# Designs tried in a protein design chat: VH-VL binders against L-rhamnose mutarotase (rhaM). Part 27

Target 1, 108 residues: L-rhamnose mutarotase (rhaM), of Ligilactobacillus salivarius (q1wre3)
Amino acid sequence: MTVRLGQIMHVNPNYYDEYEKRHSDLPVKFPEMKKALKEAGAHNYSIYLDKKTGTLFAYLEVDDMDKYKAIAEMDACKEWWAYMAPLMDTNPDKSPVTFDLPEVFHLD
Below, E stands for the ipSAE of ESMFold2; O stands for the ipSAE of OpenDDE; V2 stands for 0.75 times the mean of E and O plus 0.25 times the DockQ between their complexes.

## First folded at step 12 (VH-VL; framework fv_bebtelovimab)

Design h2 (from h1 with light chain D97E; at its last look DockQ between E and O 0.72; V2 from the best seeds 0.00; counts 0 for: pae E 3.0 > 2)
Fold by OpenDDE, look of step 12:
Structure h2 (fold): chain C 108 residues (1-108), chain A 122 residues (1-122), chain B 109 residues (1-109)
Amino acid sequence: as target 1 above (108 residues)
Amino acid sequence: QITLKESGPTLVKPTQTLTLTCTFSGFSLSTWGMGVGWLRQPPGKALEWLALIEWDDDKRYSPSLKSRLTISKDTSKNQVVLKMTNIDPVDTATYYCAHRRGYSEGFAFDIWGQGTLVTVSS
Amino acid sequence: QSALTQPASVSGSPGQSITISCTATSSDVGTYNYVSWYQQHPGKAPKLMIFDVSNRPSGISNRFSGSKSGNTASLTISGLQAEDEADYYCSSYAGDETVFGGGTKLTVL
């Protein structure tokens, strides 16, 4: 079953460009992370930036939520988090502070 | 054991291009996550970061000096080269190259060369 | 560019505990995550003492510890010894830039 996720994160206003650039690095610098996402069936993954507030809105669809959740335990993910941590709000484990949003509407 | 050593001219004239070479051992810039940075320290002053090159040839520069800096690597020789154009006496400093720790290791420069003093004078 | 402010100097007697602060500008607080501390003796290259706010590299004495609260990182040296007399620099990696504080001269009385 495909699950749609909406998430809010925050990036430092000084590093909008770097945030975008580093995501372009993901497949090259962090191929295992990309692979893990793909294996979890993550698709239609997009992140939007409100440059006025530094608010990031992430939308993605996941076919296998168990595999997706398991990504957080992977070394590849931890490295990715570490890589991105200089740019954004993070938890003590360097994972991005993320707020899950409830889906209040959907139209196919 | 990681070691780094800076080499290059110790005396440079203004307007010239300074070329410094960092020769290192104990690691390879073909290894994921590896980075080598250049830093400098004017006599009696604070440390300043100049540039960084990573294993995948990603390059970062100090914003204030970016236009004057070029960093490159020769992985086969375990060398990193820094070029700084339009040298001025204000650029007189001890120049260091250093190994940068990985991402999950905090990005810090954990091993430094001994540094080389570069004096800019006419 | 992130600005890091350190006290110009601190002093302590052998056996005492001293703390060196490193304060970032408020605008940079959000990315003040990767703080490192370097020790530098006269005529020597800097030595990494603390990375990622509070972690010690292998071989670094447990007398050195790091912490952070708000926009201020701190290096604490306990059981101060004569050999600890040196300059200490804080550093932060934010975005794609590394910045350093102005350095603190530690004198052991």
Scores: ipSAE 0.824, ipTM 0.935, lowest interface PAE 0.6, mean pLDDT 95
Fold by ESMFold2, look of step 12:
Structure h2 (fold): chain C 108 residues (1-108), chain A 122 residues (1-122), chain B 109 residues (1-109)
Amino acid sequence: as target 1 above (108 residues)
Amino acid sequence: QITLKESGPTLVKPTQTLTLTCTFSGFSLSTWGMGVGWLRQPPGKALEWLALIEWDDDKRYSPSLKSRLTISKDTSKNQVVLKMTNIDPVDTATYYCAHRRGYSEGFAFDIWGQGTLVTVSS
Amino acid sequence: QSALTQPASVSGSPGQSITISCTATSSDVGTYNYVSWYQQHPGKAPKLMIFDVSNRPSGISNRFSGSKSGNTASLTISGLQAEDEADYYCSSYAGDETVFGGGTKLTVL
């Protein structure tokens, strides 16, 4: 069963270009992250940036939430978080500060 | 046991190109997460970061010196080379290469070479 | 732009605790969460003492500890010993560059 996720994060305005660059690095620098996301059935994964505020909006669909949640325990995920962390708001464990948004409308 | 050693000229004339080689052992620069950086320290002054090269050939340069620097690697020889063009007396410094720790380890330089003094004069 | 300010010198007697500060002077350093400290004895290469604000590499004495508050990081050396006499540098990582402080000369006794 597929779950749709909407999330907000924040990037430091000095690093918009670096944020985009480092995300483009994910498949080549962090191949285990790409594989784990695919194994969880993560798809239609898009992140939008409001350059006026530094607000990031993420949308993705996940087929297996247990596998998706397990990604956070992978060494590769901890490295990915640390790679991105200098550019954005993070928790003490370097994961992005993330706010989940409730879905208020959907059309197939 | 990670070790690094700098080699190159000790005396260079202004306008020449400085080429420094870092030869290392105890790790491979083809291994995920590995990086080698170059730094310098003018006599009696603070450390200054110059450049970094990673296992996947990603390269970073100090913004103030970017136009004068090139970094490259030969993974099979365990070597990293730094080239600095248009040398000037202000570039007199001890030059170090160093192993850079991975991303979860704070981007730190954990093992350094002994350093090589480069003097620029004419 | 980015700069880290350290006191030029600090002194203490054997057995005391001393603290060396490192203050970011530009907000464009971004996140001051990636602070490292290096010890350098005369004629020697720098040695990593603390990374990621407060973590000690394997083999570093627990007499060395790190912390931060706001844009100021601190290195504390407890039980000061003669061998601790050296120059100490902080560094911070932001974006794709590393920045070093000006260094602090620690004199023991």
Scores: ipSAE 0.433, ipTM 0.848, lowest interface PAE 3.0, mean pLDDT 90
ESMFold2 (binder alone), look of step 12: mean pLDDT 90; pTM 0.935

Design h3 (from g4 with light chain D97E; at its last look DockQ between E and O 0.69; V2 from the best seeds 0.00; counts 0 for: pae E 3.0 > 2)
Fold by OpenDDE, look of step 12:
Structure h3 (fold): chain C 108 residues (1-108), chain A 122 residues (1-122), chain B 109 residues (1-109)
Amino acid sequence: as target 1 above (108 residues)
Amino acid sequence: QITLKESGPTLVKPTQTLTLTCTFSGFSLSTWGMGVGWLRQPPGKALEWLALIEWDDDKRYSPSLKSRLTISKDTSKNQVVLKMTNIDPVDTATYYCAHRRGYSEGFAFDIWGQGTLVTVSS
Amino acid sequence: QSALTQPASVSGSPGQSITISCTATSSDVGTYNYVSWYQQHPGKAPKLMIFDVSNRPSGISNRFSGSKSGNTASLTISGLQAEDEADYYCSSWAGDETVFGGGTKLTVL
């Protein structure tokens, strides 16, 4: 069952471009992370940036939530988090502070 | 285990190009996450970061010196080269190359070469 | 470019604890997550003492500790010894550039 996720994160206003650039690096520098996401059935993954506030809105669809959740335990993910941490609001474990949003509407 | 050593001219004339070579051992720049940076320190002054090259040939430069710097690597020789153009007496400093720790390891420069003093004088 | 400010000098007597601060501008806080501290004796290369704010590399004395509060990172040296007399530099790395503080001269009285 495909699950749609909406998430809010925050990026440092000084590093908007770097944030975008580093995501472009994900497939190259972090192929295992990309692979893990794909294996979890993550698709239609997009992140939007409100440059006025530094607010990131992420939307993605996940076919296997168990595999998706398991990604957080992977070394590859932790490295990715570490890589991105300087740019973002993070938890103590370097994971990005993320707020899950409730879906209040959907139209196919 | 990891060692780095800087080599190159110790005396350079103004306007010339400074070429420094970092020869290292104990790690490979073909290994994921590995990086080598160049730093310098003018006599009696603070440390300054110059450039970084990573295993995937990603390069970063000091914003203020970017136009003058070129960093490159020869993985087969375990060497990293730094070129600095239009050298000036103000560039007189001890130049260091250093190993950069991985991402989850805090990005810090954990092992340094002994440094080489480069004097710029006419 | 981020600016890191350190006191020019600090001093302490053997056995005492001293703290060296490293302060970034508020706008730089977001890029101030990976703070490192380096010790440098005269004529020697810098030595990594602390990485990622509070972690010690292998072989580094537990007398050295790091912390951070707000936009200020701190290096604390407890049980001060004569050998601790050196220059200390804080650094911040965001993966795009590394910046250093101006350095702090630690004198052991």
Scores: ipSAE 0.799, ipTM 0.929, lowest interface PAE 0.7, mean pLDDT 95
Fold by ESMFold2, look of step 12:
Structure h3 (fold): chain C 108 residues (1-108), chain A 122 residues (1-122), chain B 109 residues (1-109)
Amino acid sequence: as target 1 above (108 residues)
Amino acid sequence: QITLKESGPTLVKPTQTLTLTCTFSGFSLSTWGMGVGWLRQPPGKALEWLALIEWDDDKRYSPSLKSRLTISKDTSKNQVVLKMTNIDPVDTATYYCAHRRGYSEGFAFDIWGQGTLVTVSS
Amino acid sequence: QSALTQPASVSGSPGQSITISCTATSSDVGTYNYVSWYQQHPGKAPKLMIFDVSNRPSGISNRFSGSKSGNTASLTISGLQAEDEADYYCSSWAGDETVFGGGTKLTVL
């Protein structure tokens, strides 16, 4: 069953434009990431930026959460994290610091 | 056994365009994640990064010098070329090319050429 | 102003340990996970000693170690030897560019 995910991340204010550029380059530079996301059924994936705070809000839907979670173990994902890490808050393994948000309302 | 070697003129006149070639062996710029950078060091001064070109032809330039720099590669010849326009005496420096491995290696330049001194006359 | 600040010089006697600091002077520059250290003897090309804060390339002596605390990275050289006398540079990937510190001259007394 499709799962809706809402998440908060944070980008360094000096790198808003670079953050956007690197995401637009993802299908070309990291084709295995795009493939893995599609295989997990990730869709309606949007990231919004509040430029006043550097806060990123992500929304996505995922059809296969097991495949989605497995992405974190891929070498390509570790390289993607390393590529993005200079722009944002990251954990020690270079993954983005991410806060899951509970869904408080949904309308079909 | 990665090796890199810089070649080009050692004496240039102001306003000319400097062209430097990096010839390398032991890796391919067609390999995912590989990159070659150019750096310089004025006599007695600190290292300064100039430019980077990656396996997928993505290019980055020092912000202060971006309008004067062009980097390109010929993967079949194992060469990277740097052009710097409108040369000035302050550009006198030893110029290095260096290998950079993938992003998980911390964006570091792990193997450097021996460097070539470029002197800009008055 | 450089985004990475190093002391201009440090000194120590053979057998001692010394530490060279590298401090990001602005919180808008890079991640501390990507600090590299280079050694440069006079007239020679720089040599990578440490990458990604604390990792040693193959062939680098374990007398060289790196660490990070807050906005400051450190290179520690234990058991100082005469051949350690050189200039040392820290470097970081600062988003869209590579940035170098101003360098530290290490003198072995």
Scores: ipSAE 0.389, ipTM 0.825, lowest interface PAE 3.0, mean pLDDT 90
ESMFold2 (binder alone), look of step 12: mean pLDDT 90; pTM 0.935

Design h4 (from g4 with light chain S91Q; at its last look DockQ between E and O 0.68; V2 from the best seeds 0.00; counts 0 for: pae E 2.1 > 2, unsure alone 74.8 < 75)
Fold by ESMFold2, look of step 12:
Structure h4 (fold): chain C 108 residues (1-108), chain A 122 residues (1-122), chain B 109 residues (1-109)
Amino acid sequence: as target 1 above (108 residues)
Amino acid sequence: QITLKESGPTLVKPTQTLTLTCTFSGFSLSTWGMGVGWLRQPPGKALEWLALIEWDDDKRYSPSLKSRLTISKDTSKNQVVLKMTNIDPVDTATYYCAHRRGYSEGFAFDIWGQGTLVTVSS
Amino acid sequence: QSALTQPASVSGSPGQSITISCTATSSDVGTYNYVSWYQQHPGKAPKLMIFDVSNRPSGISNRFSGSKSGNTASLTISGLQAEDEADYYCQSWAGDDTVFGGGTKLTVL
């Protein structure tokens, strides 16, 4: 079944424009990431930025959570994390520090 | 084995444009994640990064020198070219080209050319 | 002044351990997730010794180790040997450019 995900991440305020640029790089530099997201059925994927705080708010829907979780094991994902890491808060493995949010309201 | 070699003039006059060529072997700039950077080191001074070009033709320049620099590549010839305009005696330095591999390898320059000294006449 | 600050020089005797620090002093290095270290002997090109804070390229002695705490990275050389006498540079990358430290001259006494 489709799972709705809400997440918070943080980007360094000096690099808001670079953050947007590097996301536009994904189809060119990281085609395996784009393919893996499509295969997991990731869709309606939006990231919003509060420029006052550097807070990123992500929403996405995922049809196959097992395939989605498996993305983290891909070499391409490790490269994607490494590419984004200088711009944002990351864990030691370079993955983004991510805070999952519970859904408190939904309307079709 | 990856090797890089810098070539170009060793003596240039102020106001001219310096053109340096990096010829490399053991990798292709069509390979994902590969990049070639240019750096320099004035005599007795620290290393200074100048520019980087990547396999997908993405280009980065040192902000202080960006208006004077142009980097380009010819993947068929295994070459990267750096042009620096309006040369001045302070640009006297040993110029290096260097290989950079993959983002997960820390954006490091892992293999360097031997360097070429460029002297700008006074 | 570089966004990465290194001591100008350090010295040690053969067999000792020494450390060289590299401190980020500007937000222009982003989150300081990446630090690399290069060794340069006189008249030679730099050689990569450590990448991504603590990783050694193939062929680099385990006498060289790297670490980071907060905004300060360290290169440690244990069992100091005469051939370790060289200049050492740290490097990081973020945003629009790569940043090098000013370099540290290591003297083996």
Scores: ipSAE 0.508, ipTM 0.855, lowest interface PAE 2.1, mean pLDDT 90
Fold by OpenDDE, look of step 12:
Structure h4 (fold): chain C 108 residues (1-108), chain A 122 residues (1-122), chain B 109 residues (1-109)
Amino acid sequence: as target 1 above (108 residues)
Amino acid sequence: QITLKESGPTLVKPTQTLTLTCTFSGFSLSTWGMGVGWLRQPPGKALEWLALIEWDDDKRYSPSLKSRLTISKDTSKNQVVLKMTNIDPVDTATYYCAHRRGYSEGFAFDIWGQGTLVTVSS
Amino acid sequence: QSALTQPASVSGSPGQSITISCTATSSDVGTYNYVSWYQQHPGKAPKLMIFDVSNRPSGISNRFSGSKSGNTASLTISGLQAEDEADYYCQSWAGDDTVFGGGTKLTVL
């Protein structure tokens, strides 16, 4: 079953443009990462930026949460995290500090 | 074993274009994640990053020098070329090319050329 | 562009431990990532000593260690030896560019 995810992250206010630009690199520089996301059934993946605060809001739908969670263990993902780390708040393993949001409403 | 070596003129006149070539071995710029950067160091001063070219021909430049810099690669020759326009005596420095580690390897410049001193003088 | 500040010089006697700090400006907090340290002897190219804050490349003595607290990274050299006398530079990546500290001259007394 498809799961909807809402996430909060933070990007440094000095690198808003670079953050956007680097996501355009995802399919080109990191094709394995893109592939993994697709295989997990990730779709309707969007990230919004509040430029006032540097807050990122990510929304995505995932068909296979097990595969999605497994992406974090892939080298491709770690490389992607490493690539993005200079721009944003990260955990020690370079994964972005992410806050999962509860879904409080949904309308089909 | 990775090696890099800088070549080019050691004396350049002001307003000219400086062209430096980095010839490397031990790795290929066709390999994912690989990068080659140019750095410089004026005599008795700190290191300064100039530019970076990656395996996919993505190019990064120092913001302050971007307008003057052009970096390119010839993968078949294992060469990276840096061009710097409108040279000035302030650009006198030892110029280095260096291999950059991959993203998960910390982005560091782990292997450097010996450097070439470029003096800008009329 | 991020700025990194290092002490101009540090000194120590053989066998001692010394620490070199590298501090990012407050305005650049959050982008102080992938701190590297380089050793440079006179007339020589820089040598990577530490990458990603605390990792040593192969062949680098375990006398060299790196750490970070807040916006300050530190290079510690234990068991100081004469050969350690050199200039040391920190480096950090922020976005698509990188910056170096001003360098620290280490004198072994």
Scores: ipSAE 0.491, ipTM 0.866, lowest interface PAE 1.0, mean pLDDT 94
ESMFold2 (binder alone), look of step 12: mean pLDDT 88; pTM 0.915

Design h5 (from h1 with light chain S91Q; at its last look DockQ between E and O 0.83; V2 from the best seeds 0.00; counts 0 for: pae E 2.2 > 2)
Fold by ESMFold2, look of step 12:
Structure h5 (fold): chain C 108 residues (1-108), chain A 122 residues (1-122), chain B 109 residues (1-109)
Amino acid sequence: as target 1 above (108 residues)
Amino acid sequence: QITLKESGPTLVKPTQTLTLTCTFSGFSLSTWGMGVGWLRQPPGKALEWLALIEWDDDKRYSPSLKSRLTISKDTSKNQVVLKMTNIDPVDTATYYCAHRRGYSEGFAFDIWGQGTLVTVSS
Amino acid sequence: QSALTQPASVSGSPGQSITISCTATSSDVGTYNYVSWYQQHPGKAPKLMIFDVSNRPSGISNRFSGSKSGNTASLTISGLQAEDEADYYCQSYAGDDTVFGGGTKLTVL
């Protein structure tokens, strides 16, 4: 079933413009990532930036959480993380430091 | 095995445009994740990165030299070209081209050409 | 434009271990997620010794190791040999820019 995800991450304030550029690169540079997200049923995927703090707020909906979680095992995902890592806070495996947010309200 | 070789003039006059060609083998710049960068080293001084071009024609330039540099590729000829405008004697250096593989390699240059010395006359 | 500081020189005796430091001197390289190390003998092109902080390319001796703590990366050479005498450069990648340290001359006594 479809799961709604809310997350926060942090981008280095010097790289806001580069962050936007690299996300616009995703469909062309990382076609396997776009395909995997589509296969997991990821949709309504938006990322918002608070330029005062460098905080990124992500929202997405996922139809198949098992496929979504499996993306982290893909070589293409490791490359995507590596590509983004110079711009933001990351874990040792280069994945973004991410904090999941509980949903506190929903209206259809 | 990946190899790269720099070519171009060895002597250039001030104000001219320097054109350097990197000819490579063992990979294609149409292959995902492949990149070629240019670097230089003035005699007795440290390495300096100049520019990078990737398989999808994405281009990066050293911020201090960006206005003087143009990088391009000809994938069918396995060549990358660097142009540097308004050459000055301080640009005298050995110029290298180097290969970069995938982003998970840490944005490192894993195979380098032998280098070519470019001297700028006064 | 070097945001990375290395000591100008380091020396050691054969068989000993030495460490070369590379410190980010600006918060602009504040992610500092990538550090690579290059060895350069006189008249030769640089050779990649370590990438992504601690990884060795194929064919590089395990006498070379890398680490990072905070804003300082380190290259350690154990079992020092005469052929290790060379210049060593650290490199980081920040945003869309590649930055090299000023280099360290290693002398084997």
Scores: ipSAE 0.532, ipTM 0.871, lowest interface PAE 2.2, mean pLDDT 91
Fold by OpenDDE, look of step 12:
Structure h5 (fold): chain C 108 residues (1-108), chain A 122 residues (1-122), chain B 109 residues (1-109)
Amino acid sequence: as target 1 above (108 residues)
Amino acid sequence: QITLKESGPTLVKPTQTLTLTCTFSGFSLSTWGMGVGWLRQPPGKALEWLALIEWDDDKRYSPSLKSRLTISKDTSKNQVVLKMTNIDPVDTATYYCAHRRGYSEGFAFDIWGQGTLVTVSS
Amino acid sequence: QSALTQPASVSGSPGQSITISCTATSSDVGTYNYVSWYQQHPGKAPKLMIFDVSNRPSGISNRFSGSKSGNTASLTISGLQAEDEADYYCQSYAGDDTVFGGGTKLTVL
């Protein structure tokens, strides 16, 4: 079953462009990460940036949450996290500090 | 295991283009995550990063020197070349090339060449 | 000046512990998640001593340790030895820019 996820992250206000640029690197530099996301059935994955606050809003749909959650354990993901870590708020393991948002409305 | 060595002119005249070559061994720039950077250090001064080239030919430059720098690689020769245009005496420094660790490995420059002193003088 | 600020000099006696600070003083420095430390003896190339704030490369003495609190990273050298006398540089990143501190001259008294 497809799960819709809404997430909040934060990026350094000085690196908005770099943040965007590095995401463009994802398919090229981190093909395994992209592959993993695809295999988990991640789709309609978008990240929005509030440039006033550095707040990132990520929305994605995931068909296989187990596979999606397993991505965090992959070396490819850790490399991606490491790659992005200089730009954003991260946990000690370099994963981005992420706040899951409750879905309070949905319209198909 | 990893070694790097800088080569090029040690004396350059102002306005000329400085071309330095980094010849390395023990790794390949065809390997994912690998990077080679150029750094310099004027006599008695601090280290300064100049440029970086990665395995996928992604290139990064010092913002202040970007317009003057061109970094390139020849993977088959295990060489990285740095060109710096419009050289000035202020560019007199020891120039280093260094191997850059991977992302999850902290991005640091873990192995350095011995450096080559480049003097800019008319 | 530099995005990373180090004390110009520090000193200690053999056997003592000294700490060199590296403070991100520029807002251009990112989250300061990656801090490396380099040791440089006169006439020699820099040597990586610490990476990723607190990790030692293979072969580096455990007398060298790194930490970070807020915007200040620290290199601590315990059991100070004469051979530790050198310049020490911290390094981090500002986006795609690599930035170095101004260096700290460590004198072993």
Scores: ipSAE 0.681, ipTM 0.904, lowest interface PAE 0.9, mean pLDDT 94
ESMFold2 (binder alone), look of step 12: mean pLDDT 88; pTM 0.917

